# Designs tried in a protein design chat: VH-VL binders against Adapter SH3BGRL (SH3BGRL). Part 12

Target 1, 113 residues: Adapter SH3BGRL (SH3BGRL), of Homo sapiens (Human) (o75368)
Amino acid sequence: VIRVYIASSSGSTAIKKKQQDVLGFLEANKIGFEEKDIAANEENRKWMRENVPENSRPATGYPLPPQIFNESQYRGDYDAFFEARENNAVYAFLGLTAPPGSKEAEVQAKQQA

## First folded at step 18 (VH-VL)

Design v03 (from u03 with light chain S97R)
Fold by ESMFold2, last read:
Structure v03 (fold): chain C 113 residues (1-113), chain A 119 residues (1-119), chain B 111 residues (1-111)
Amino acid sequence: as target 1 above (113 residues)
Amino acid sequence: EVQLVESGAEVKKPGSSVKVSCKASGGPFSNYAIHWVRQAPGQGPEWMGIIMPILGITKYAPKFQGRVTITADDFAGTVYMELSSLRSEDTAMYYCAKDSSGWYEFDYWGKGTTVTVSS
Amino acid sequence: QSVLTQPPSVSAAPGQKVTISCSGSSSNIGDDYVHWYQQLPGTAPKLLIYDNNRRPSGIPDRFSGSKSGTSATLGITGLQTGDEANYYCGTWDRSLRGYEVFGGGTKLTVL
């Protein structure tokens, strides 16, 4: 299952929009997911810190939500998600198979031809 | 590098409240946490709570739950700690500390400010 | 009473080695990172060792850290008189929905 680490209490408009963009996309495309709220449960924040790869952490400070995992496997942050969506590669980004007939399945077929 | 400056020393009566400020250099808060830690004379540090301003996360040590409030003013780049119902045992040096990792690593401490509770 | 137990004091001669222990439990040291802080007289604590055994920039490698089970150890070799300070361990404790705990401190005297 897809797990999205978020901070429900964030007052940052930018962070709220990024979280909403990710979750809204997953809902609209009927992709099953769990929200992991790092504000409501400090163990979620500990887990996120421990499982975002060192080479994916910012040079200074802590990594910002949203952070996206498939089970325990790190998939990326908002920028990676956004780029995947712009390239019709969100299912691949999530480690999922694109549905038959989707735009992503068409793009994958063309890339493999 | 962010610097932290606590407000000046305070002398308070038992039963009153104190509000200590911690101004961070460099303008609005970034992706670091601010902690409040106190230290009574001759004792070890005692963690009071954390605020992560851009995430809106605040948490207090069990010992201070109900007496401490930590807030932030993002425009001023300032964190506040208010401790209510003061007792003589609250006499201590109060520090704000920066935690860049976001997980209880206090990589920079302010100079601290003394709060003295006496009649 | 501190949740983490440290010896109240240690001493050794210049040039010698000393270790400072920090004893906790499975809910703190056994489960999370240990950090060490140096506090020189009249100053705020300073981060000395983080994440059990890592050194911040500017900390000489004669300072070292380790942990095993529910105990952590700060090692200091080549003792200098400037090392006289109080040393504190700190770690996160999972109980009571999580909070930070510190040791009561160890005063190092270089004789």
Scores: ipSAE 0.725, ipTM 0.885, lowest interface PAE 1.0, mean pLDDT 91

Design v04 (from u03 with light chain D31Y)
Fold by ESMFold2, fold request of step 22:
Structure v04 (fold): chain C 113 residues (1-113), chain A 119 residues (1-119), chain B 111 residues (1-111)
Amino acid sequence: as target 1 above (113 residues)
Amino acid sequence: EVQLVESGAEVKKPGSSVKVSCKASGGPFSNYAIHWVRQAPGQGPEWMGIIMPILGITKYAPKFQGRVTITADDFAGTVYMELSSLRSEDTAMYYCAKDSSGWYEFDYWGKGTTVTVSS
Amino acid sequence: QSVLTQPPSVSAAPGQKVTISCSGSSSNIGYDYVHWYQQLPGTAPKLLIYDNNRRPSGIPDRFSGSKSGTSATLGITGLQTGDEANYYCGTWDRSLSGYEVFGGGTKLTVL
């Protein structure tokens, strides 16, 4: 299952928008997911810190939500998600099979041919 | 490098409250946490609480739950700690500390400010 | 009371090695990372070792950390008179919904 680490209490408009963009995409495409709120449960914040790879953390400060996992496997942050979406590769980014007939499935089929 | 400056020393009576400020350099808060830690004379540090302003997260040590309030003024880049119902045992040096990791790693400490509780 | 137990003092001659222990429990050292802080006389604490054994930029290799079970150790080799300070371990304790705990400190004297 896809797990998205978020901070429900964030006052940052940028963070709120990024979180909504990710969650909204998952909802719109009926992709099953769990929200992991790092503001509501400090153990979620500890887990996120331990499981975001060190080479994927910012040079200074802590990594900002949203952070995206498939089960325990790190998939990326918002920028990685956005880039995957712009390239019609979000399902691959999430470690999922793109639905038949989707733009992403068409791109995959063309690349295999 | 973010610098932290606590407000000046305070002398208070038992039963009163104190509010200490911590000004962070460099404008509005970013992706770091601010902690309050106190140190009584001859003792080790004692963690009081955390605030992560950009994430809207605040948490207090069990010992201080109900007596401490930590707030932030994002535009001023200032964090406040208010400790109520003061006792003589609250006499200590009070530090604000920066935590860049977001998980209890105090990589920069202010110079501290003394709060003395005496009748 | 300090949740983490440290010896009150240690001493050694310049150039020698010293270790400082920090004893905790399964709810703290046995669960989360340990950090070490150096507090020179009249100053605020400074981060010396983080995440059990990592050094911040500018901390020389002669400072090291390790952790085993519910205990952590700070090692200092090549002792210098400038190392005279109080040293504190700190870690997160998962009890009581989670909070940071520190040791009572160890005074290092370089003779």
Scores: ipSAE 0.673, ipTM 0.875, lowest interface PAE 1.2, mean pLDDT 91
Fold by OpenDDE, look of step 18:
Structure v04 (fold): chain C 113 residues (1-113), chain A 119 residues (1-119), chain B 111 residues (1-111)
Amino acid sequence: as target 1 above (113 residues)
Amino acid sequence: EVQLVESGAEVKKPGSSVKVSCKASGGPFSNYAIHWVRQAPGQGPEWMGIIMPILGITKYAPKFQGRVTITADDFAGTVYMELSSLRSEDTAMYYCAKDSSGWYEFDYWGKGTTVTVSS
Amino acid sequence: QSVLTQPPSVSAAPGQKVTISCSGSSSNIGYDYVHWYQQLPGTAPKLLIYDNNRRPSGIPDRFSGSKSGTSATLGITGLQTGDEANYYCGTWDRSLSGYEVFGGGTKLTVL
């Protein structure tokens, strides 16, 4: 299952928008996911801190939500998600199989042909 | 390198309140956590609370819950700690500390603010 | 009194090795990473070791940390006069909805 780590209490408009974009995408595409609130639950925050890879952490400060995981596997931050979406590669980004008939599946099929 | 500049020494009467400021050099705190840690004379550090402004997270140590308030002005790059109902045992050096990890790793400290509570 | 227990003092001659222990419980050291702080006289604490055994930039490799079970240990080799300070361990305690706890501190004297 996809896990999205978010901060429900963030006062940052940018962060709120990014969180909404990710969650909205998952909902719209009927991709199962769990929200992990790092603001309301310190265990979630601890886990995120421990499981965002060091080489994926920002140069300064702590990783900002949303942070996306497939199970325990780190998939990326919002920028990575955004790039994947722009390239019709979100399912690959999430570590999921693109559904049949999707644009992403069609592209993959053509590449394998 | 980040520098934390704290406000000047305070002398307070019992029952009053004190508000200490911590200003980060270079501007807003951004995605840093700021902690307040105090140290009474001859004692070890005592954690008071944390604020993560960008995430809207504030948490206090149980001992200070209801008596301490931590706030942030991100535009001013300043965090504040207000302690009310002061008593003599609140006499201590009060430090702000930056946490870049977001999980209680105090990698930069201010020079501290001395707060003296006496009749 | 302190949640984490440290020896009140240790001493050794220059060039020698010293270890400082930090004992806790399953709710703190057994649960989270241990950090170590050095406090020179008249100064604020300084991060010395983080995440049990990692050194911040600028900290020499003669400082080391380890953790096992509910105990942590700070090691200092090649002891120098400038190492004379108080050393504190710290970690997150999950009890009481969670809070950071420190040891009582260890005074290191260089003989």
Scores: ipSAE 0.868, ipTM 0.941, lowest interface PAE 0.5, mean pLDDT 95
Fold by ESMFold2, look of step 18:
Structure v04 (fold): chain C 113 residues (1-113), chain A 119 residues (1-119), chain B 111 residues (1-111)
Amino acid sequence: as target 1 above (113 residues)
Amino acid sequence: EVQLVESGAEVKKPGSSVKVSCKASGGPFSNYAIHWVRQAPGQGPEWMGIIMPILGITKYAPKFQGRVTITADDFAGTVYMELSSLRSEDTAMYYCAKDSSGWYEFDYWGKGTTVTVSS
Amino acid sequence: QSVLTQPPSVSAAPGQKVTISCSGSSSNIGYDYVHWYQQLPGTAPKLLIYDNNRRPSGIPDRFSGSKSGTSATLGITGLQTGDEANYYCGTWDRSLSGYEVFGGGTKLTVL
């Protein structure tokens, strides 16, 4: 299902807050997900590095967590998640159907009319 | 481009410790991993450990567990490697190396510094 | 004793082709990407091939890499005297909670 790659040991307040923002959204909306901690299991870091598409990697250095997948399909980083949330498109971003009665379902119904 | 400069050569006695610094020129280590790798005369490289400062990750090779400590000063752009309980077998060239991929790909190596352990 | 096994030396004439082997196990070469490093006399190692067969910018295509099973091979064509160096393979080994391992090196002599 939804997999979120995170670094539990990060000393960066920016990274910690981005990770919490993603995970908190998933929890609040009861979206099933699995945390993949790249600090606790080094092979999670290998997997993340291998599966973030080349065109989604920074020009220099390694991609920073959080990185969001649906199964093995890459969905995006924090900036992509933030943009999707601002546009009421997080379920679409995750490859999921928005719940009936949600803002996202309402927006999508208007766009289809 | 980030350049790496290790501190100067050192001569140490058995049983003592050495601390080698590695300073990045051109800025901090943001999303790079830094490794320490040594090379004894006439031998291949030997990986000692990794630090990824922004992620709070530090890991050491099994051979050096308990003897090596790698730390970073993110604001100064400097990484340190301390090796304790020195033995004559620790005589080697010590390199810091940049790993831009975050997975053991040493795309830039410092010039290295010699640590000689002799009584 | 290196975890990865390389021949101690190889030699060939200018213009010829040479290959350098690197033998490992299922926990390293059989599991993860192999990288190659060139170390010219008196210098630090330089990344030559990464992720089995990819070349960094500035490395000519006469340098190539491949991997099969638990072995990897570095190929050099159009050999030049400036290619005289030690060549090392490196890869991640998943045993012992994971660590990087290298070969003992192969000295290339261009006669």
Scores: ipSAE 0.696, ipTM 0.882, lowest interface PAE 1.1, mean pLDDT 90
Fold by OpenDDE, look of step 21:
Structure v04 (fold): chain C 113 residues (1-113), chain A 119 residues (1-119), chain B 111 residues (1-111)
Amino acid sequence: as target 1 above (113 residues)
Amino acid sequence: EVQLVESGAEVKKPGSSVKVSCKASGGPFSNYAIHWVRQAPGQGPEWMGIIMPILGITKYAPKFQGRVTITADDFAGTVYMELSSLRSEDTAMYYCAKDSSGWYEFDYWGKGTTVTVSS
Amino acid sequence: QSVLTQPPSVSAAPGQKVTISCSGSSSNIGYDYVHWYQQLPGTAPKLLIYDNNRRPSGIPDRFSGSKSGTSATLGITGLQTGDEANYYCGTWDRSLSGYEVFGGGTKLTVL
């Protein structure tokens, strides 16, 4: 299951938008996900702090939501998600198999041919 | 490197309120957490609360719940701590501390604000 | 009265090794990372060790930390006169909806 760590109480318009972009994408593509609110649940915040890899943390400050995991495996932040989306590689980014008939699956098939 | 500049010393009467400010040099706090930690004379640090401005998260220690208010002005890059219903035991050095990890790792401290509560 | 228990004082001669213990419970040290702070006289605390055994930049390797169970230990080797200070352990306690707790502090005297 994809886990998206978000802050429901964020006052940052940018963060809110990024969170909605990720969640909206998952919903639109019927990808199952679990939303983990780090603002409402401190255990979620602690877990995120512990499980975002050190090399994926910003140079300053703490990692900002959304942070995306596949189960316990870190997949990336919004920038990584955005890049994956732009390259039609979101399923790969999420660690999921692209569904048959998807653009991503077609591209993969061509590369293997 | 972030510098935390706190407001000046305060002398207050019992029952009054005090509001201490903590300004970060260089601009807004961004994705930092700011903590308030006080230290009474001859005692160890005591955590009061946390604010993560960009996430809209604020949490207080149980001891101060209902009596402390931590706020942030992102434009001014300043965090405030207001403590009401002051009593003599509130006499202490009040520190703001920056937490870069987002989980109670105080890697930078202000110089502290002395608050004295006396009749 | 502090949630975490430290010896009130330790002392040693220059060049020697000292250890400072920090005892807690399953709700704090047993639950989360322990941090250590050094406080020189008349100054604010300074982060010395974080996440049980990690050193911030600028902290010499003479300082070390460890955690086992519900206890943590700060080690200082090659003791210097400048190490004379109060040392505090701190960690997150999950009880009472969670709050940061500190030890009562240990005064280190360099003889």
Scores: ipSAE 0.873, ipTM 0.941, lowest interface PAE 0.5, mean pLDDT 95
Fold by OpenDDE, fold request of step 22:
Structure v04 (fold): chain C 113 residues (1-113), chain A 119 residues (1-119), chain B 111 residues (1-111)
Amino acid sequence: as target 1 above (113 residues)
Amino acid sequence: EVQLVESGAEVKKPGSSVKVSCKASGGPFSNYAIHWVRQAPGQGPEWMGIIMPILGITKYAPKFQGRVTITADDFAGTVYMELSSLRSEDTAMYYCAKDSSGWYEFDYWGKGTTVTVSS
Amino acid sequence: QSVLTQPPSVSAAPGQKVTISCSGSSSNIGYDYVHWYQQLPGTAPKLLIYDNNRRPSGIPDRFSGSKSGTSATLGITGLQTGDEANYYCGTWDRSLSGYEVFGGGTKLTVL
């Protein structure tokens, strides 16, 4: 299951939009996911802090939501998601198998042929 | 380099309120979690609360709940701590501090603001 | 008075090794990472060790931290006169909806 760490209480339009983009994508593609609100649940915030890899943390401050995991495996932040989406590689980004008939699956099949 | 600049010393009467400011610079304010920690003379630090402005998160220590208010001005990159109903026991050095990763490891400290409460 | 317990003072000669203990409970040290702070006279605290045993940049390797169960230990080798300070441990306590707690501090005197 994909876990998306979000802050429901954020007043930042940018953060809200990024969160919605990720969640909307998952919903639209019927990818199972779980929202982890770091604002509503301090344990979520603690977990995120502990599990975002050091090399993925900003030089100063804390990682901003959304932060995306496949179960306990860190997959990336919004920028990583965005890049994956632009390259039709979102399922790979998420650590999932692209569904048959998807554009991503077709591209992969061609590359392996 | 990250810097936290606090407002000047305060002398207050019992029952009054004090508001201390902390201006943060040297990095993106949007990623900052700012804490308030006080230290009475001869004692250890005491955590008061945290604010994560961009996330809209504020939390207070139980001891100060209802008596402390932490706010932020994102445009000014400034965090404020207001403590009301001051008592003599509130006499202390008040520090603002930044954590390194959003979970209470304080890697940068202000120089502190002395608040003296006396009749 | 303080949630975490530290010895009030330790002392040693230059070049010696000292250890400072920090004892807590399952709700704090047993639950979360321990951090250590150095406070020189007349200054704000300085992060010395974080996440039990990690050193911030600029902190020499003669400073070390460890944690076991509900106790933590700060180690200082090659003691220098400049190490004379108060040292505080801190960690998150999950009780009472959660709050950061500190030790009472240990005054290190370099003889």
Scores: ipSAE 0.895, ipTM 0.947, lowest interface PAE 0.5, mean pLDDT 96

Design v04 (from u03 with light chain D31Y)
Fold by OpenDDE, fold request of step 22:
Structure v04 (fold): chain C 113 residues (1-113), chain A 119 residues (1-119), chain B 111 residues (1-111)
Amino acid sequence: as target 1 above (113 residues)
Amino acid sequence: EVQLVESGAEVKKPGSSVKVSCKASGGPFSNYAIHWVRQAPGQGPEWMGIIMPILGITKYAPKFQGRVTITADDFAGTVYMELSSLRSEDTAMYYCAKDSSGWYEFDYWGKGTTVTVSS
Amino acid sequence: QSVLTQPPSVSAAPGQKVTISCSGSSSNIGYDYVHWYQQLPGTAPKLLIYDNNRRPSGIPDRFSGSKSGTSATLGITGLQTGDEANYYCGTWDRSLSGYEVFGGGTKLTVL
């Protein structure tokens, strides 16, 4: 299951928009996900802090939501998600198999041929 | 490198309130978590609370719940700690501190603000 | 009275090794990472060890940390006169909805 760590209490328009963009994509594509609110639950915040890889952490401060995981495997932040979407590689980004008939599946099929 | 500049020493009467400020060098806190930690004379540090401005997160230690208020002006890069209903035992050095990754490892400290409560 | 228990003082001669213990419970040290702070007289605390055994930049490898069960230990080898200070352990306690706790501190004297 995809886990998206978000902050429901953020007053940042940018963060809220990025969170909604990720969640909206998952909903629209009927991809199962769990929303983990780091503002409402400190256990979520602690887990995120411990499981975002060091090389993926900002030089200063803490990683900003949304942070995306597949189960316990870190997949990336919003920028990584955005790039994947632009390249029709979101399922690969999420660690999922692209559904048959999808643009991503077609591209993968051609590359393997 | 981040520097935290705190407001000057305070002398207060019992029952009054004190508001200490902590200004970060460089402007807005961005993705910083700022903590308040006090230390009474001859004692160890005591955590009071945390604020993560960009996430809208604020939490207080149980001991100070209802008596402490932590706020932030992110544009000014300043965090405030207000402690009300002051008592003599509130006499202490009050530090603001930044954690390194959002979970209570304090890598930068202010120089502290002395608050003295006396009748 | 502190949630975490430290010896009030330790002492050794220059060049020697010292250890400072920090004892807690399953709600704090047993639950989360332990951090260590050095505080020189008249100064703010300084982060010495974080996440049980990690050293911030600028901290020499003479300083080490370890954690086992509900206890943590700070080790200092090659003791120097400049190491004379108070040392505090700290960690997150999940009880009472969660809060950061500290030890009572250990005064290190270099003989």
Scores: ipSAE 0.899, ipTM 0.949, lowest interface PAE 0.4, mean pLDDT 96
Fold by ESMFold2, look of step 21:
Structure v04 (fold): chain C 113 residues (1-113), chain A 119 residues (1-119), chain B 111 residues (1-111)
Amino acid sequence: as target 1 above (113 residues)
Amino acid sequence: EVQLVESGAEVKKPGSSVKVSCKASGGPFSNYAIHWVRQAPGQGPEWMGIIMPILGITKYAPKFQGRVTITADDFAGTVYMELSSLRSEDTAMYYCAKDSSGWYEFDYWGKGTTVTVSS
Amino acid sequence: QSVLTQPPSVSAAPGQKVTISCSGSSSNIGYDYVHWYQQLPGTAPKLLIYDNNRRPSGIPDRFSGSKSGTSATLGITGLQTGDEANYYCGTWDRSLSGYEVFGGGTKLTVL
């Protein structure tokens, strides 16, 4: 299952929009997911911090939500999600099979043909 | 590099409140966690709470829940800690501390400020 | 009583080594990373060891940390007079929805 780490209490407009963009995409595409709120549950924040790979952590500070996992496997942050969506590769990014008839499947079929 | 300066020493009566400020200099503090830690004379540190301004997170130690309030003014680059219903046991050095990793690693401490509660 | 237990004092001669223990429980040291702080007389604490055994830049390698079970140890070799200080362990405790706890401190005397 897809797990999206978020901070429900963030006052940052940028973070709020990024979180909504990820969750809204998953909902609109009927992709099952769980929200993991790091503001209400510090163990979620501990887990997120420990499981974002070292090479995906900022040089200073801490990783910011949203952070996206497939179960325990790290998939990326918002920038990685955004890039995947721009390339019609979100299912691959999430480690999921693109549904037949989806935009991602159609793009792949055109590229292979 | 970021530096933290607490407001000046205070003498307070029992039952009153104190509000200590912590001003960050040498860079913006909103992308770090800031903690308040106190140290009574002859004792070890005692964690009071955390604020992570960009995430909108505040949390207080169970002992201080209901008496402590931590806030931030991002434009002033300042974090505040207010402790109410003061008692003589609250006499201590109060520190603000920077936590760059966001997980309780206090990599820089201010010089501290004394709050004395006397009858 | 501090949640984490440290010996009140320890001493050794210059050039020798010393260890400082920190005892906790499964909800703190047995669960999360341990950090160590040095407090020289009249100064604020300074981060000495983080994440059990890592040194910040500028901390000499004669300072070391380790953890086993619910106990942690700070090691100091090649003792110098300038090492005289109070040393505190700290860690996150998962009980009560989580909070940071510290030891009561260990005064190191170099004699």
Scores: ipSAE 0.657, ipTM 0.866, lowest interface PAE 1.3, mean pLDDT 90
Fold by ESMFold2, fold request of step 22:
Formats: structure tokens, sequence, C-alpha cells
Structure v04 (fold): chain C 113 residues (1-113), chain A 119 residues (1-119), chain B 111 residues (1-111)
């Protein structure tokens, strides 16, 4: 199960857009996920802080949502998601198998040949 | 790095309210939290609440729930703490503290401001 | 009445070692990491140790921290007269939907 850490209370346009972009993609592609709201449950914020790898944190301050996990395995932030989408590699980025017939599945099949 | 400056000392009567400001240097708030912590003379610190302006998160200690309000003015880079229904036991030094980790790590403290509650 | 219990005072001679204890419960020290703060006379507290045993930049390695079970310990070696201060432990307590708690403080005297 894909888990996306978000802050429902954020007034930042940039954070809101990034969160909506990730969640909207998952919904549009019928990928099952759970939202983990760090504003509604402080233990979600604690967990996110503990599980975002140190080398994936900003130079100063705390990491910003959205933060993307597959179960407890860290997958990346918005920038990593955006790059994966630009490269037709979102399913691989999420640790999932691309649907048969998708552009990503075709690329994956050729790379395995 | 970021400097925090609290507003000046206050003398208040019981039953009134106090509003203390904390101005952060460096313009609009970034990805750090601001906490309010008080310390009565001869006692340990007492956490009052947190605000994470960029995330829109605010939380208060159980002891102060209903009496404390923490707000931010993002463009001014200023946080406010208002404590209502003051009692003499509220006489203390009030600090704002920066938390860069986002999880209760107070890596920079303002100089503090005294609030005295007496008749 | 502090949630975390510290000895009220501790003393040692210059050059010696001292430890300061901090006792809590499974809902705080037994659950989350402990931070330590130094408060020199007439000043605001200063972060000394974070995440149980890590030092901020500028804190000498003669300051150390550890945690076991529901207790934490601050160690100070090579004591200097400038170390005379109050020392506070702090941690997050998961009860009551979560909040930060502190010890009552330990006054260190360097004799």
Amino acid sequence: as target 1 above (113 residues)
Amino acid sequence: EVQLVESGAEVKKPGSSVKVSCKASGGPFSNYAIHWVRQAPGQGPEWMGIIMPILGITKYAPKFQGRVTITADDFAGTVYMELSSLRSEDTAMYYCAKDSSGWYEFDYWGKGTTVTVSS
Amino acid sequence: QSVLTQPPSVSAAPGQKVTISCSGSSSNIGYDYVHWYQQLPGTAPKLLIYDNNRRPSGIPDRFSGSKSGTSATLGITGLQTGDEANYYCGTWDRSLSGYEVFGGGTKLTVL
C-alpha cells in the first residue's frame, strides 16, 4: 500500500499543488493509497521525520510534504515523483508493476530484453 | 542564523490577558517551527505550544488549552502568543524558540520576556 | 511536580566528571528521544544534546548523552567553572495527544 504524507492545513500554494498532483495521479491511475495527514495526527509527523532518510532531507529545516512511501519503504518527495512521471517510470518509482499495455510497461519490457 | 526577538516586558493584573510577539529575522517563515516555553523563577521550562506557519499547524499543551492562542503573521515573520485569564502563577519568563527539525528540538531560544501578574 | 525527575543539584571539582540523571516513563523517555539544555545564569536555555546523544555544532565532546529504558543521562567530563549552570532534560510525551515535557532542572556547582 502506497502511503502519502500530507498536511491538510497547509496554506502554501506550492505544497497544496504538489500534494494534489501526487494524490490526483494515484486516483486517476486507480492506484490504491492511504493519506497520512501530519496536521491531523502528530504521530504521523513523528513517523515521517523518523523515516525520511537523512540524505533526502533539506539542508536546513524539516522535510516538506508530500512524502511518498510504499508501506514503510521510502520512495521520495514531490521532485522525485515529478522526475519519475517525466520518464514514464512512476510505477517503478512506487515499487509497483506497471499495468500491461501501458507506455511504462512497454519501456520496462524492452529494458529486460 | 535566524534571530528571535520577543516583545518587551509586561506587568498585568489578574484576570487580564497578555499578548507577546516574537519576530524572526530573515523575512517570511520557512520550514521551521516556533514554540512558546515559559519558566517561572527557580523552576524548569514549561512548554506552552507550537506553530508551524508554512504547514498551518498549531498545537497547545493540555495545561494551557483554552487559555493560550498562538498565531502568525507570515509576511511580517512574527508569531504571537496570547494568554488569557491571567493569575499570579503565570508570572514567568516567556520564550519563543526555533525548532528546525520539526520535532521538539529547540535549537535557538529568544532572550525571553518577563510577564508579571500582580495586583 | 515536573513530569521528568532530575536530582536538584550535583557538584564536582574542576577537571572531574559528573552525570545528571533524568527519569521518566514509557510514555515519554521510553517512547521518544531526549534532549538536554544548558542554562547559564541570567541567560536563555541553550541546546546541548539532541536525539539522546547527538551534539549541535559548537558543543564540545566532553558533553555526552545516553538513554536506557525510561531514564536518560547527561555526562560532563573535564569540568570547568564555566559549566556552572542549570541543566534540563526534555522529551515528547505521547499521552494526552502529545506534548513536550521537561525536568525540573539540576544545578551543577563546580567547586
Scores: ipSAE 0.711, ipTM 0.885, lowest interface PAE 1.1, mean pLDDT 91

